# Designs tried in a protein design chat: VH-VL binders against Metalloproteinase inhibitor 4 (TIMP4). Part 6

Target 1, 195 residues: Metalloproteinase inhibitor 4 (TIMP4), of Bos taurus (Bovine) (o97563)
Amino acid sequence: CSCAPAHPQQHVCHSALAIRAKISSEKVVPASTDPADPQKMIRYEIKQIKMFKGFEKVNDIQYIYTPFDSSLCGVKLEANSQKRYLLTGQILSDGKVFVHLCNYIEPWENLSFLQRESLNHHYHLNCGCQITTCYAVPCTISAPNECLWTDWLLERKLYGYQAQHYVCMKHVDGSCSWYQGRLPLRKEFVDIIQP

## First folded at step 16 (VH-VL)

Design w2 (from r4 with heavy chain G109A V112I)
Fold by OpenDDE, fold request of step 17:
Structure w2 (fold): chain C 195 residues (1-195), chain A 123 residues (1-123), chain B 109 residues (1-109)
Amino acid sequence: as target 1 above (195 residues)
Amino acid sequence: QMQLVQSGPEVKKPGTSVKVSCKASGFTFTRSAVQWVRQARGQRLEWIGWIVVGSGNTNYAQKFQERVTITRDMSTSTAYMELSSLRSEDTAVYYCAADILTDSHYSYAFDIWGQGTMVTVSS
Amino acid sequence: EIVLTQSPGTLSLSPGERATLSCRASQSVRSYYLAWYQQKPGQAPRLLIYGASSRATGIPDRFSGSGSGTDFTLTISRLEPEDFAVYYCQQYDSSPPYTFGQGTKVEIK
């Protein structure tokens, strides 16, 4: 399974929920109650620590589901440990919480300070902004509510410097711009990062 | 359909330079990164450097920083590796490889490899 | 610099047997950036596994990747004659260089 890269803010905005949780146990379960369906899933029992998004949809999540096979974007999490994860995902029609590799799933310790702060105070409040990935120079905005993501140009990383230290914030006039926690990596891209 | 085609074999004298080309086709070259790797006969793969095509940003292994230049021409979808001050130890097959980024796929690995270019350095 | 150490150096097996190859990193590598390549004699390397556990296009199901942190494994469930080759792991995580392991040669017993 491979996924198109996205800024953490986009992941949060496009997900039904975002939580911090520990993984208590795992169990292989059928994907459906249909005996003719050979598909399997992994059901993780979790201990929810905090919810950042999805309050109106679900209160306390006990189980999350993921495909058994990594080829189907299944996620491998460490069960029966003290490891904390940021989990984003969707809610299926039957009420099950579903996560896969294309969701923003990270050990909590891998998140930057700004990312942690943004989960609480920034990402979910600025989903009206469009974040566009820059693949080549020059890269310019096409609308005032657009922010340009340049990690691919600078680092070719899934979550580079900009993803770790910038938030795209919407202004009163409807325009959007990057809020920075640190100085831009390269001055050549300052205007792109900070229009 | 996706492929990298490298230039032909080279025979060079010590102290000279060689420039190997790598032409991409069948995918969006501007969204890719290209790495260069070499392999001496019977030896392991050795990383030389890479270039992010869209920006032109490069990084080189310390061993080659003083002698290698990696470039790209987006108009012709071609990447280049130039190695100067050639030595007999530089005799190897040189490979280019590219990662492919689409709206639905990114492997964070190098999906496509060129066929290799043999560079022989001898007096 | 992250150093990748593969083991064993040579693995002698017969067709039909299970092959287990190890790639150990000198420091933690995020799974997104761990890949396995197959190289047959006289050929260019071919992407086999990306993201530590995802098979590249056209790669048979008998190939699988697993692991996290510093320990990664490539498994060939049942060796086919065409699987006898050299296998390399590469990391693409931290700052360059994006080093390869030294390779594991899977040879016919």
Scores: ipSAE 0.762, ipTM 0.880, lowest interface PAE 0.6, mean pLDDT 93
Fold by OpenDDE, fold request of step 17:
Structure w2 (fold): chain C 195 residues (1-195), chain A 123 residues (1-123), chain B 109 residues (1-109)
Amino acid sequence: as target 1 above (195 residues)
Amino acid sequence: QMQLVQSGPEVKKPGTSVKVSCKASGFTFTRSAVQWVRQARGQRLEWIGWIVVGSGNTNYAQKFQERVTITRDMSTSTAYMELSSLRSEDTAVYYCAADILTDSHYSYAFDIWGQGTMVTVSS
Amino acid sequence: EIVLTQSPGTLSLSPGERATLSCRASQSVRSYYLAWYQQKPGQAPRLLIYGASSRATGIPDRFSGSGSGTDFTLTISRLEPEDFAVYYCQQYDSSPPYTFGQGTKVEIK
């Protein structure tokens, strides 16, 4: 299973769809109609609550598919529960909605206030910004439309403080910068230098 | 081929210091974090602290904050744990462990462990 | 500080039986940051499960992880002789320290 760390904004921008949904049931199904293919999928029946992205591609999603085996990045969701999930994923060539471990999938209750708001009002509007993950110091901006993501350096968290409380927003001039969600339009610049 | 190789066993007297090394090979060390864990004979794993290699940021368990220093040398792909003011209770096997981050893989756990270093503190 | 409590302390079973190990957190833990380790006598720990439910490379499919929030479970569907060991859970979702559970020893009945 291959997963590269990414900011929630990147996940939303790179996904075909983003929805809030409950999981009604699960069923193991063949991955293909080919009898020679022993691979299996889990088909989740979902109840879509809200769509944040993908309106032009899909409507009222009923089923999502994931690999059966976790070694193939299969995702285990809680069926027959009132638990709400944020689901991001792709649409396969046959029209099926596909999700895997590397997608941004999170219980709704785990999302911060800013993340919840950003799904509606921010992420999809700022996909022109590049978010660069900092893996080492120094970490510097290489283009005006770039934001530096420092959660790995500071916390070693997939979704640390910056992922929870900042949005990389594009300005009129095409440049991008971090905005802290607690204060509207408050600019906070990240400058990573050697201690 | 990915591995952590730790330094050899140590015998120390109370009040002295010990520095254990952990050399990484077979993976990108600069993208990893390294934690240090110890285990006394017949006891549970005890978390000491960790270091984010790329930044050098460290955090220690409160029990060790005044006595432990974790460092790394990126040029040699080696992490270090130094424990000072040694006491008999520090006798244990010390492990280093690293998480592996590649362009295609990150488990958000510590994938690789060193073989352990026995540290004996005795008068 | 999040405290992980494992149960039972010791699990005595025979080869071929099903083993169910529990790891309970004092606070909610995001699944991404919950891992299970196996430690055999005289050896270093080995990663078994990451992200609460994903098997590490080379881990047999008889091992599975499940759970969310505060309750996590490691299941060994059919115990093999080599599976008798001590199992630890670890979380690092909260601020340090990233402590382990106290461990569950799976021993031969």
Scores: ipSAE 0.753, ipTM 0.879, lowest interface PAE 0.6, mean pLDDT 92
Fold by OpenDDE, look of step 18:
Structure w2 (fold): chain C 195 residues (1-195), chain A 123 residues (1-123), chain B 109 residues (1-109)
Amino acid sequence: as target 1 above (195 residues)
Amino acid sequence: QMQLVQSGPEVKKPGTSVKVSCKASGFTFTRSAVQWVRQARGQRLEWIGWIVVGSGNTNYAQKFQERVTITRDMSTSTAYMELSSLRSEDTAVYYCAADILTDSHYSYAFDIWGQGTMVTVSS
Amino acid sequence: EIVLTQSPGTLSLSPGERATLSCRASQSVRSYYLAWYQQKPGQAPRLLIYGASSRATGIPDRFSGSGSGTDFTLTISRLEPEDFAVYYCQQYDSSPPYTFGQGTKVEIK
C-alpha cells in the first residue's frame, strides 16, 4: 500500500468525515454479503468523542471499517484502550464508514495545538486552497490559491513543522498563503483549551 | 529585502569558545534551514553543520561534532553557531546561509548568505 | 560521506569564451540536492544553480547546470569579466557532511 503524501489540511478537506474517537473493539467481518467474496474487513467499534466534519452525512458513528489486509491498506488501530484517534475517512455507498492507511489517522495526543484548533475551524474553511507537496525542485505554484508544502524536502518526513504548525489560508482575493498559529505556552494545556 | 546579517568579527584565544549570530529578515525564518560554512584564508568552503529552523533538528560534520552547537531563536529570527575548544586552525570566515520558501516558489537551496564573520584564534 | 571532486582546479580563459566546470560525486546524488555557487574575493558565496539545472533568481542565462548521478556540469556560455571567480558545487543529499567541492578557479587568461 502506497499513498501520496498530503498535508493534514488536505486530508481533512478530501475526507467525508473527521472524528475524534476511541476504539472499543475489533472484529473480522466479511467484506460483503456475497459468500463467494473471500475478502474480509476489520470492523472497529468506536466511541465517538467529537465530529469535526461529516455532520451532514452521519451523526453518531458506531462502527468503522478497514480492509483486513495491510496490502489493501488496512489500518490497525489499538482497540480496548483509552487511546484517542483522529480518524478521517469516507462513507461507502452502503453507509459504512471506511478508513484506510491513506487516510489521515493520528493519535490525538500527537496533534499539535494548531492542528487541533484547525479541525474545529481553519481546515474546513480553507478547502478552497490547494496544498501541493513539493517532491523536487523547483517547486512552484501553478495558481494563486495554491500553497507549497515543503516538509518532505526539508525534513524528509511526511508531517514536519509545516504540517504541524501551518494552515493554508484563503484570502479575499482568492489567493492562499500559509498561516502560522500561535502556540500555547505549555503543551500540556492544549487539551484544556481544545477539549 | 531578504538578508542574513551576522555578528561582528571575533578575536579569541585557544581553548575558548565563540558564538556567531545570524539574524534573518525579509523572509519566513521558521520555514528555513540554516547552514554554517567556514573558509580559511585562501582555502575551500568547509561545511560545519545545519539546522532546520522549525524543528530545531541539527546535523554536524563529524569533524565538528564534539565542538559545535547550532541553535536558533525563532522569536528573533536568529541562528547561532557556537564553536568551542578553539584552536588556531579554526581561524576563518564563518558564513551562515539559508534557504527560502516564498509563497510561490521553493528551491531548497541556500540562496541567502550572510556577509561572513571573521574569527581569529591566536594566543 | 560523499566527496565532490571539481575539475579542473584552474580554468584560464578569455572573456567571451565558454567555460565548462565539472563536479563529480563519489556516489550518486539526487539532482535536487546539488547546487553551484560563485564566490568572488572577499565576498560570500552566491547561489548560481540549484537542483543541478535550475538557475537561481537573478542569475544570467549564460549560466547553466546539467548532469545527474555522479557527474554534474556548470557551463558559462560566454564569460563576462565579472564571471572570473571561484565556483563550488555542494551536495546535501546524503548524511553529513554536506560537502563542497574543492572549487574551480576561473581566471582570466
Scores: ipSAE 0.701, ipTM 0.872, lowest interface PAE 0.6, mean pLDDT 93
Fold by ESMFold2, look of step 18:
Structure w2 (fold): chain C 195 residues (1-195), chain A 123 residues (1-123), chain B 109 residues (1-109)
Amino acid sequence: as target 1 above (195 residues)
Amino acid sequence: QMQLVQSGPEVKKPGTSVKVSCKASGFTFTRSAVQWVRQARGQRLEWIGWIVVGSGNTNYAQKFQERVTITRDMSTSTAYMELSSLRSEDTAVYYCAADILTDSHYSYAFDIWGQGTMVTVSS
Amino acid sequence: EIVLTQSPGTLSLSPGERATLSCRASQSVRSYYLAWYQQKPGQAPRLLIYGASSRATGIPDRFSGSGSGTDFTLTISRLEPEDFAVYYCQQYDSSPPYTFGQGTKVEIK
């Protein structure tokens, strides 16, 4: 399984839903009604605690589905525990809620304070911003609504300090910049890695 | 296709330095990061540090901080690790390993390894 | 620094048997940043598993990884003769330093 890199904000923006949930149970089920199709899914029964995105499509989600095979990007989640998860995913054409390894899925306890608040207040409201991965210096914005994702350059991580503690926030003038807490940050913070 | 080729074995006296090279081919070096790891005979792997090639940013284990310098040359697609003030405890095989971040694949681990460079420190 | 403790130190098994290797961290490691490597005598390590559970390219599906937080597991469902080697876990969540476990040797019984 291979995944395109995406910032947590991009995951929320690109997903049909984002929820906090516990996993009650799991069951292996056929992927389709076609008896010739050998594909299987894991159906996880969940207890939805909160929905951050997806209100117009579903209200309460009872089941989520993932490929059985990890080579097809199936996700293993801990069932029958009090562990809470952030789940992002899609809704398939048959109405099933589908998740896989390339979605943003985290134990809730691993999320920073800013990420938890941003799920409630910021990520889904700022999907008009572009987040661009920096692979090498120099790395500069090409549009006013762009934030530069620098965790790779600074920490050799996809989800480093910037991903955990900043939101790409759209301003009244249509520009975007990284924001920590309630006070706007200057774009010069992003330019520290440029001479 | 993707490979790292390291410089040959070295025999060094205590108090001198060694510089090991790690030449990359078959992947976009500028999008990579390179770590250096050593292994003494019969011992576990020991992390030395990394460099993010695209920025030149480095990170070293505290144990090596005062003696190691990791660099790269983008024009030759080569990373280097220099260890100074050598002592007999530095006798080990030194490995470089790389990881790359691409638009369609990411790995948080190092999946490209050099063949290793034996460094022997003896009188 | 995050210390990784692997168990058992040595695992003596026959081909065809299932191997279960443990890696315990001294503090929480995000699963994205845990890897498993295989090393045979005289060779460089080979990446098996990254992100705690994703197989590297070309790694057979008899290798699987699982776990989160402080407890991680590598499983080899049916040992092949070429699987007798030393296995290391590595965390790369916290740097400096990245850290390796001390290894688990899987040997022929």
Scores: ipSAE 0.709, ipTM 0.852, lowest interface PAE 1.1, mean pLDDT 88

Design w2 (from r4 with heavy chain G109A V112I)
Fold by ESMFold2, fold request of step 17:
Formats: C-alpha cells, sequence, structure tokens
Structure w2 (fold): chain C 195 residues (1-195), chain A 123 residues (1-123), chain B 109 residues (1-109)
C-alpha cells in the first residue's frame, strides 16, 4: 500500500465523511458476491459519537468496511474497546462506508486542540483553499488560494507542527493563508515562505 | 537503481574529526532526506541525525549536537556527516540512509541504505 | 526519548516455523512512524515494514506487521533459510531522537 501525502484539512475536504466513533466489533466478509473472488473485507461495527461531515449522504453509520489485507490498504482498528477514533472515508456506489490506510484515521486522544476545533468549525468551511506540499526550497505559491505545507521541509514529518496546529483559511479577497488561532506563527514557517 | 555509496574506512586519533560522504544515484536527491546512524560492535543502532536535502534543514540527537554537522551538496548529490572531538567510544560503523517524498508516496521510513563506513578511533 | 524494548532477545526456530517478534514502546507511537528492519552480519539494515503494517517493495508476504500505541508485532509466517538474522524496530514519531529497539536475533535451532 502506497499513499499520497495530504494535510489533515485536505483529508477532511476530500473525504465524503468525517466522524468520531468507537469500534464495537469486527467481522471478515467477502469483498464481492462472486464465489470465485478470494478477496475479503473487514466489516467494523461502530458506535458513532459525532459526525463532522457527511450529513447529506448518511444518517448514523453502523458499519464501515476496509480491505482485509494490509497490502491492499486495509486498516486495523481496535475493536471491543473504549478507544475513540477520528475516521475519514468514502461512500461507495453500493452505499458502503469505505475506509483505508491512506485516509486520515487517528485515535481521538492524538488530535490537538486546534484540530478538534477545526473539525467542528474550520476544515469543511475552507475547502476552497489549496494546500500544496513543499518538497524543496524555494517553495512558492502558484495561486492566491494556496497555502504551502512545510512539515517535510522543517521536520521531515507527515503530520508535523503545521498539520497539527494550522488551518488554511480563505480571506474575503479569495486568497488563503495559514491560521493558528492563539498560537504564535513559528519563525521557521515565516522564513521559508517569505525568504 | 537507487543507491547510496559511502566513503571508505577511516582510522583516526582521539580529538580529531572525521567526515563521511554518502553519494546518491538513481533517485531525485533534492526530494530526499538522509539520516545517519551508527552501530558499535555488538550494540544496537544509534540515530545521529537527519538532513532534509531540499531545505538543508537538520536535526541531531542531543548526544551529538555539539560535535556533529550534517551537510549536503546538491550539485554532486552527496550528503556528509562530520563528527568532531573523536573519542574511542565513537568507534563504529556509520550508515547513511534515505527516503524520498513524492506526490504518490510517503513511508517516512528509510528504504535506501549505504554500505556503511567503519570509523576506528584509537590512541 | 521513546525507548523501544524488543522481545524475545533471541528466538531459536527451525525453517518452516512461525516467528513472532514484539516491540514495546515506553510511550505511544503513532503507527505511521514505526518500521521494522532486518540486518545480517556485515550488512546494512534492510527495510521490511513501514507504517507498522505496510510491506516495503520487494518484501515477501510471509512478513507482516501489526500493532498500535505501545505494542507492535512482526510476524514471519514460515521461516526460510534466508530469514535467520537480527530484526530491529524503529520509531520516528519523536522530533528527536528517532530510536531503535535493541534487536531480536532469529537463529536456527
Amino acid sequence: as target 1 above (195 residues)
Amino acid sequence: QMQLVQSGPEVKKPGTSVKVSCKASGFTFTRSAVQWVRQARGQRLEWIGWIVVGSGNTNYAQKFQERVTITRDMSTSTAYMELSSLRSEDTAVYYCAADILTDSHYSYAFDIWGQGTMVTVSS
Amino acid sequence: EIVLTQSPGTLSLSPGERATLSCRASQSVRSYYLAWYQQKPGQAPRLLIYGASSRATGIPDRFSGSGSGTDFTLTISRLEPEDFAVYYCQQYDSSPPYTFGQGTKVEIK
């Protein structure tokens, strides 16, 4: 399994749904109705605690599905526990909620305060902004609605300080910039964007 | 073929420095990060630090902060690790290892390793 | 600093047997940032598993990884002669330092 890097905001914007849930149980089921197809899925029964996105497509979600094999991007979740998860995923053409390793899936306890606030109030309202990964300096925007994602350049990390503490927010003039709430803007972030 | 080729073995006296090179080929060096790791005889792997090639940004283990410098030369696709004020306990095999960030892939693990450079510090 | 403790220290098995290797972290490690490496004498480590459960390119499907939080497992479903080596886990969740476990040696019984 190979995943493209994406900022948490991009994950929420690109996903059909985002929920907070517990995992009640798991069951291995066939991937298709064809008995000659050997592929399997894991069906997780969930208890939805809150939905942040997806209201127009589903009500309460009872089941989510993921490939059985991790090489096909299946994800293993802890069932029969009090552990709460942020889950993002898609809704397949047959109505199944589908989740895989390349989605944004975190134990709820691992989310920062800003991420929790942004799930409620910011991510889904700012999907008109583009978030672009910086691979090397110089790294410059190509459109006014772009924010530059610099966790790789600064921290060599998928989800670094910028992913955990910043939202790319749209201004009234259509431009976008990083917003961190009450946290100060890091000097390294300013220097790399504004050489 | 993705490859890292390190410089040859070094024998050094205490108090001197050593600079190990790590030349990359077969991948986009500017989109990579390089870590340096050492292993003394019979010991576990010990992380020294990394450099993100595209920015030149570095991070070092606290133990080495005062003595190590990791650099790169993008024109030759080569990373370097210099360790100063050498001591006998610095005798180890030193490895460089890399990963690459692309639009379609992240692992952030190190899948490209150099062959290792033996550094011997003796009085 | 996150300390990784591997168990057992040595695992003596015959070819064809199943090997189960444990890596326990002193504090939670996000699964994105846990890897397993194989090292044979005189050679550099080779990446086996990244992201706790994803096989690196060219790694046979007899190798699998699992776990989350503080407890991670590498499983070799059927040992081959070339699998007798030392295995290390690494975490790279902390900004610094990245850390390795002390290794598990898998040897021929």
Scores: ipSAE 0.695, ipTM 0.842, lowest interface PAE 1.2, mean pLDDT 87
Fold by OpenDDE, look of step 17:
Structure w2 (fold): chain C 195 residues (1-195), chain A 123 residues (1-123), chain B 109 residues (1-109)
Amino acid sequence: as target 1 above (195 residues)
Amino acid sequence: QMQLVQSGPEVKKPGTSVKVSCKASGFTFTRSAVQWVRQARGQRLEWIGWIVVGSGNTNYAQKFQERVTITRDMSTSTAYMELSSLRSEDTAVYYCAADILTDSHYSYAFDIWGQGTMVTVSS
Amino acid sequence: EIVLTQSPGTLSLSPGERATLSCRASQSVRSYYLAWYQQKPGQAPRLLIYGASSRATGIPDRFSGSGSGTDFTLTISRLEPEDFAVYYCQQYDSSPPYTFGQGTKVEIK
């Protein structure tokens, strides 16, 4: 798939929308109305639970589209399941919501407490910060509004410790730094207070 | 062409050490991770350890923690696996494998494999 | 550590038949970190599937991967003569070791 590792905050900031949803069904559809176009898409019918981003652009999303083939970054989601997903994606010129494998798409249960909270607050409020992925040492910031993301370098994971427990926040002076969220006292409370 | 070229076969005595090299070419080595895997004749693949090239961080299987050292030289795009205190049971083909990270692709898997290095430990 | 158990141990089929290989994890594995490899006699393993369901470069479309959580499947829709080999799954989601399954041998009937 054609993408580079990115922090969840960056994914949210660079996406047109972010929603929590269930997948109801799937259907293979033509990519366009042009009969000469052999490309196919998978259309997922979704049940939107909550929208975190994209309010001004789209409401009550019913369908999302993804490439048919995984080689083209198509996303395979479990239809007819109670599984909840965080979906991020783009809105095409024709109004269709488009998602691919390089988008931030995760089962909701895989998200940390901070990540869940950050969808409501921290991520979209701090899009003025640049999160830079470190691939090798030394890794240094080039500007004060930059945070260095080290999960890839240290853990070789998309969602390592830093992605799960830190947000890059912008200060009054324009600089940015990592904020570590508070961990819940009890795991049982996470399910109650999750957005 | 992306490839990993390993050093040649080794014949070692018990108690000695062996160091196998794995030279990368055709891709950005500094962005990769390299794992080492071995396979005895007719046996399953056995994970030894890995190194994140950019950081130098390593992790080893518990079985090898006391005997294995994985290193890398970024200037020569070469990874190394050194196994000490060799035993007859260490006789196997040793493979290096690397994941490929480009600006447009990452598989989250080990895309490229070396050809393997036969290490024979015998008295 | 996560243990991957592949089944069956041996699969005897004829060319043209469908092959279904299972890889079961002792605990949940995120699909990003599940891969399938093919190994022919005397050769190094070759990456077939990454991210549980994505074909590696140059891999024919007769190979497909599916599954999530603890259950993963490699499917060969129509076996070609060159597909008779040993297949391994690997995970590296949790902390090391990044274990392999014990392998499934697909042999000619």
Scores: ipSAE 0.722, ipTM 0.868, lowest interface PAE 0.6, mean pLDDT 92

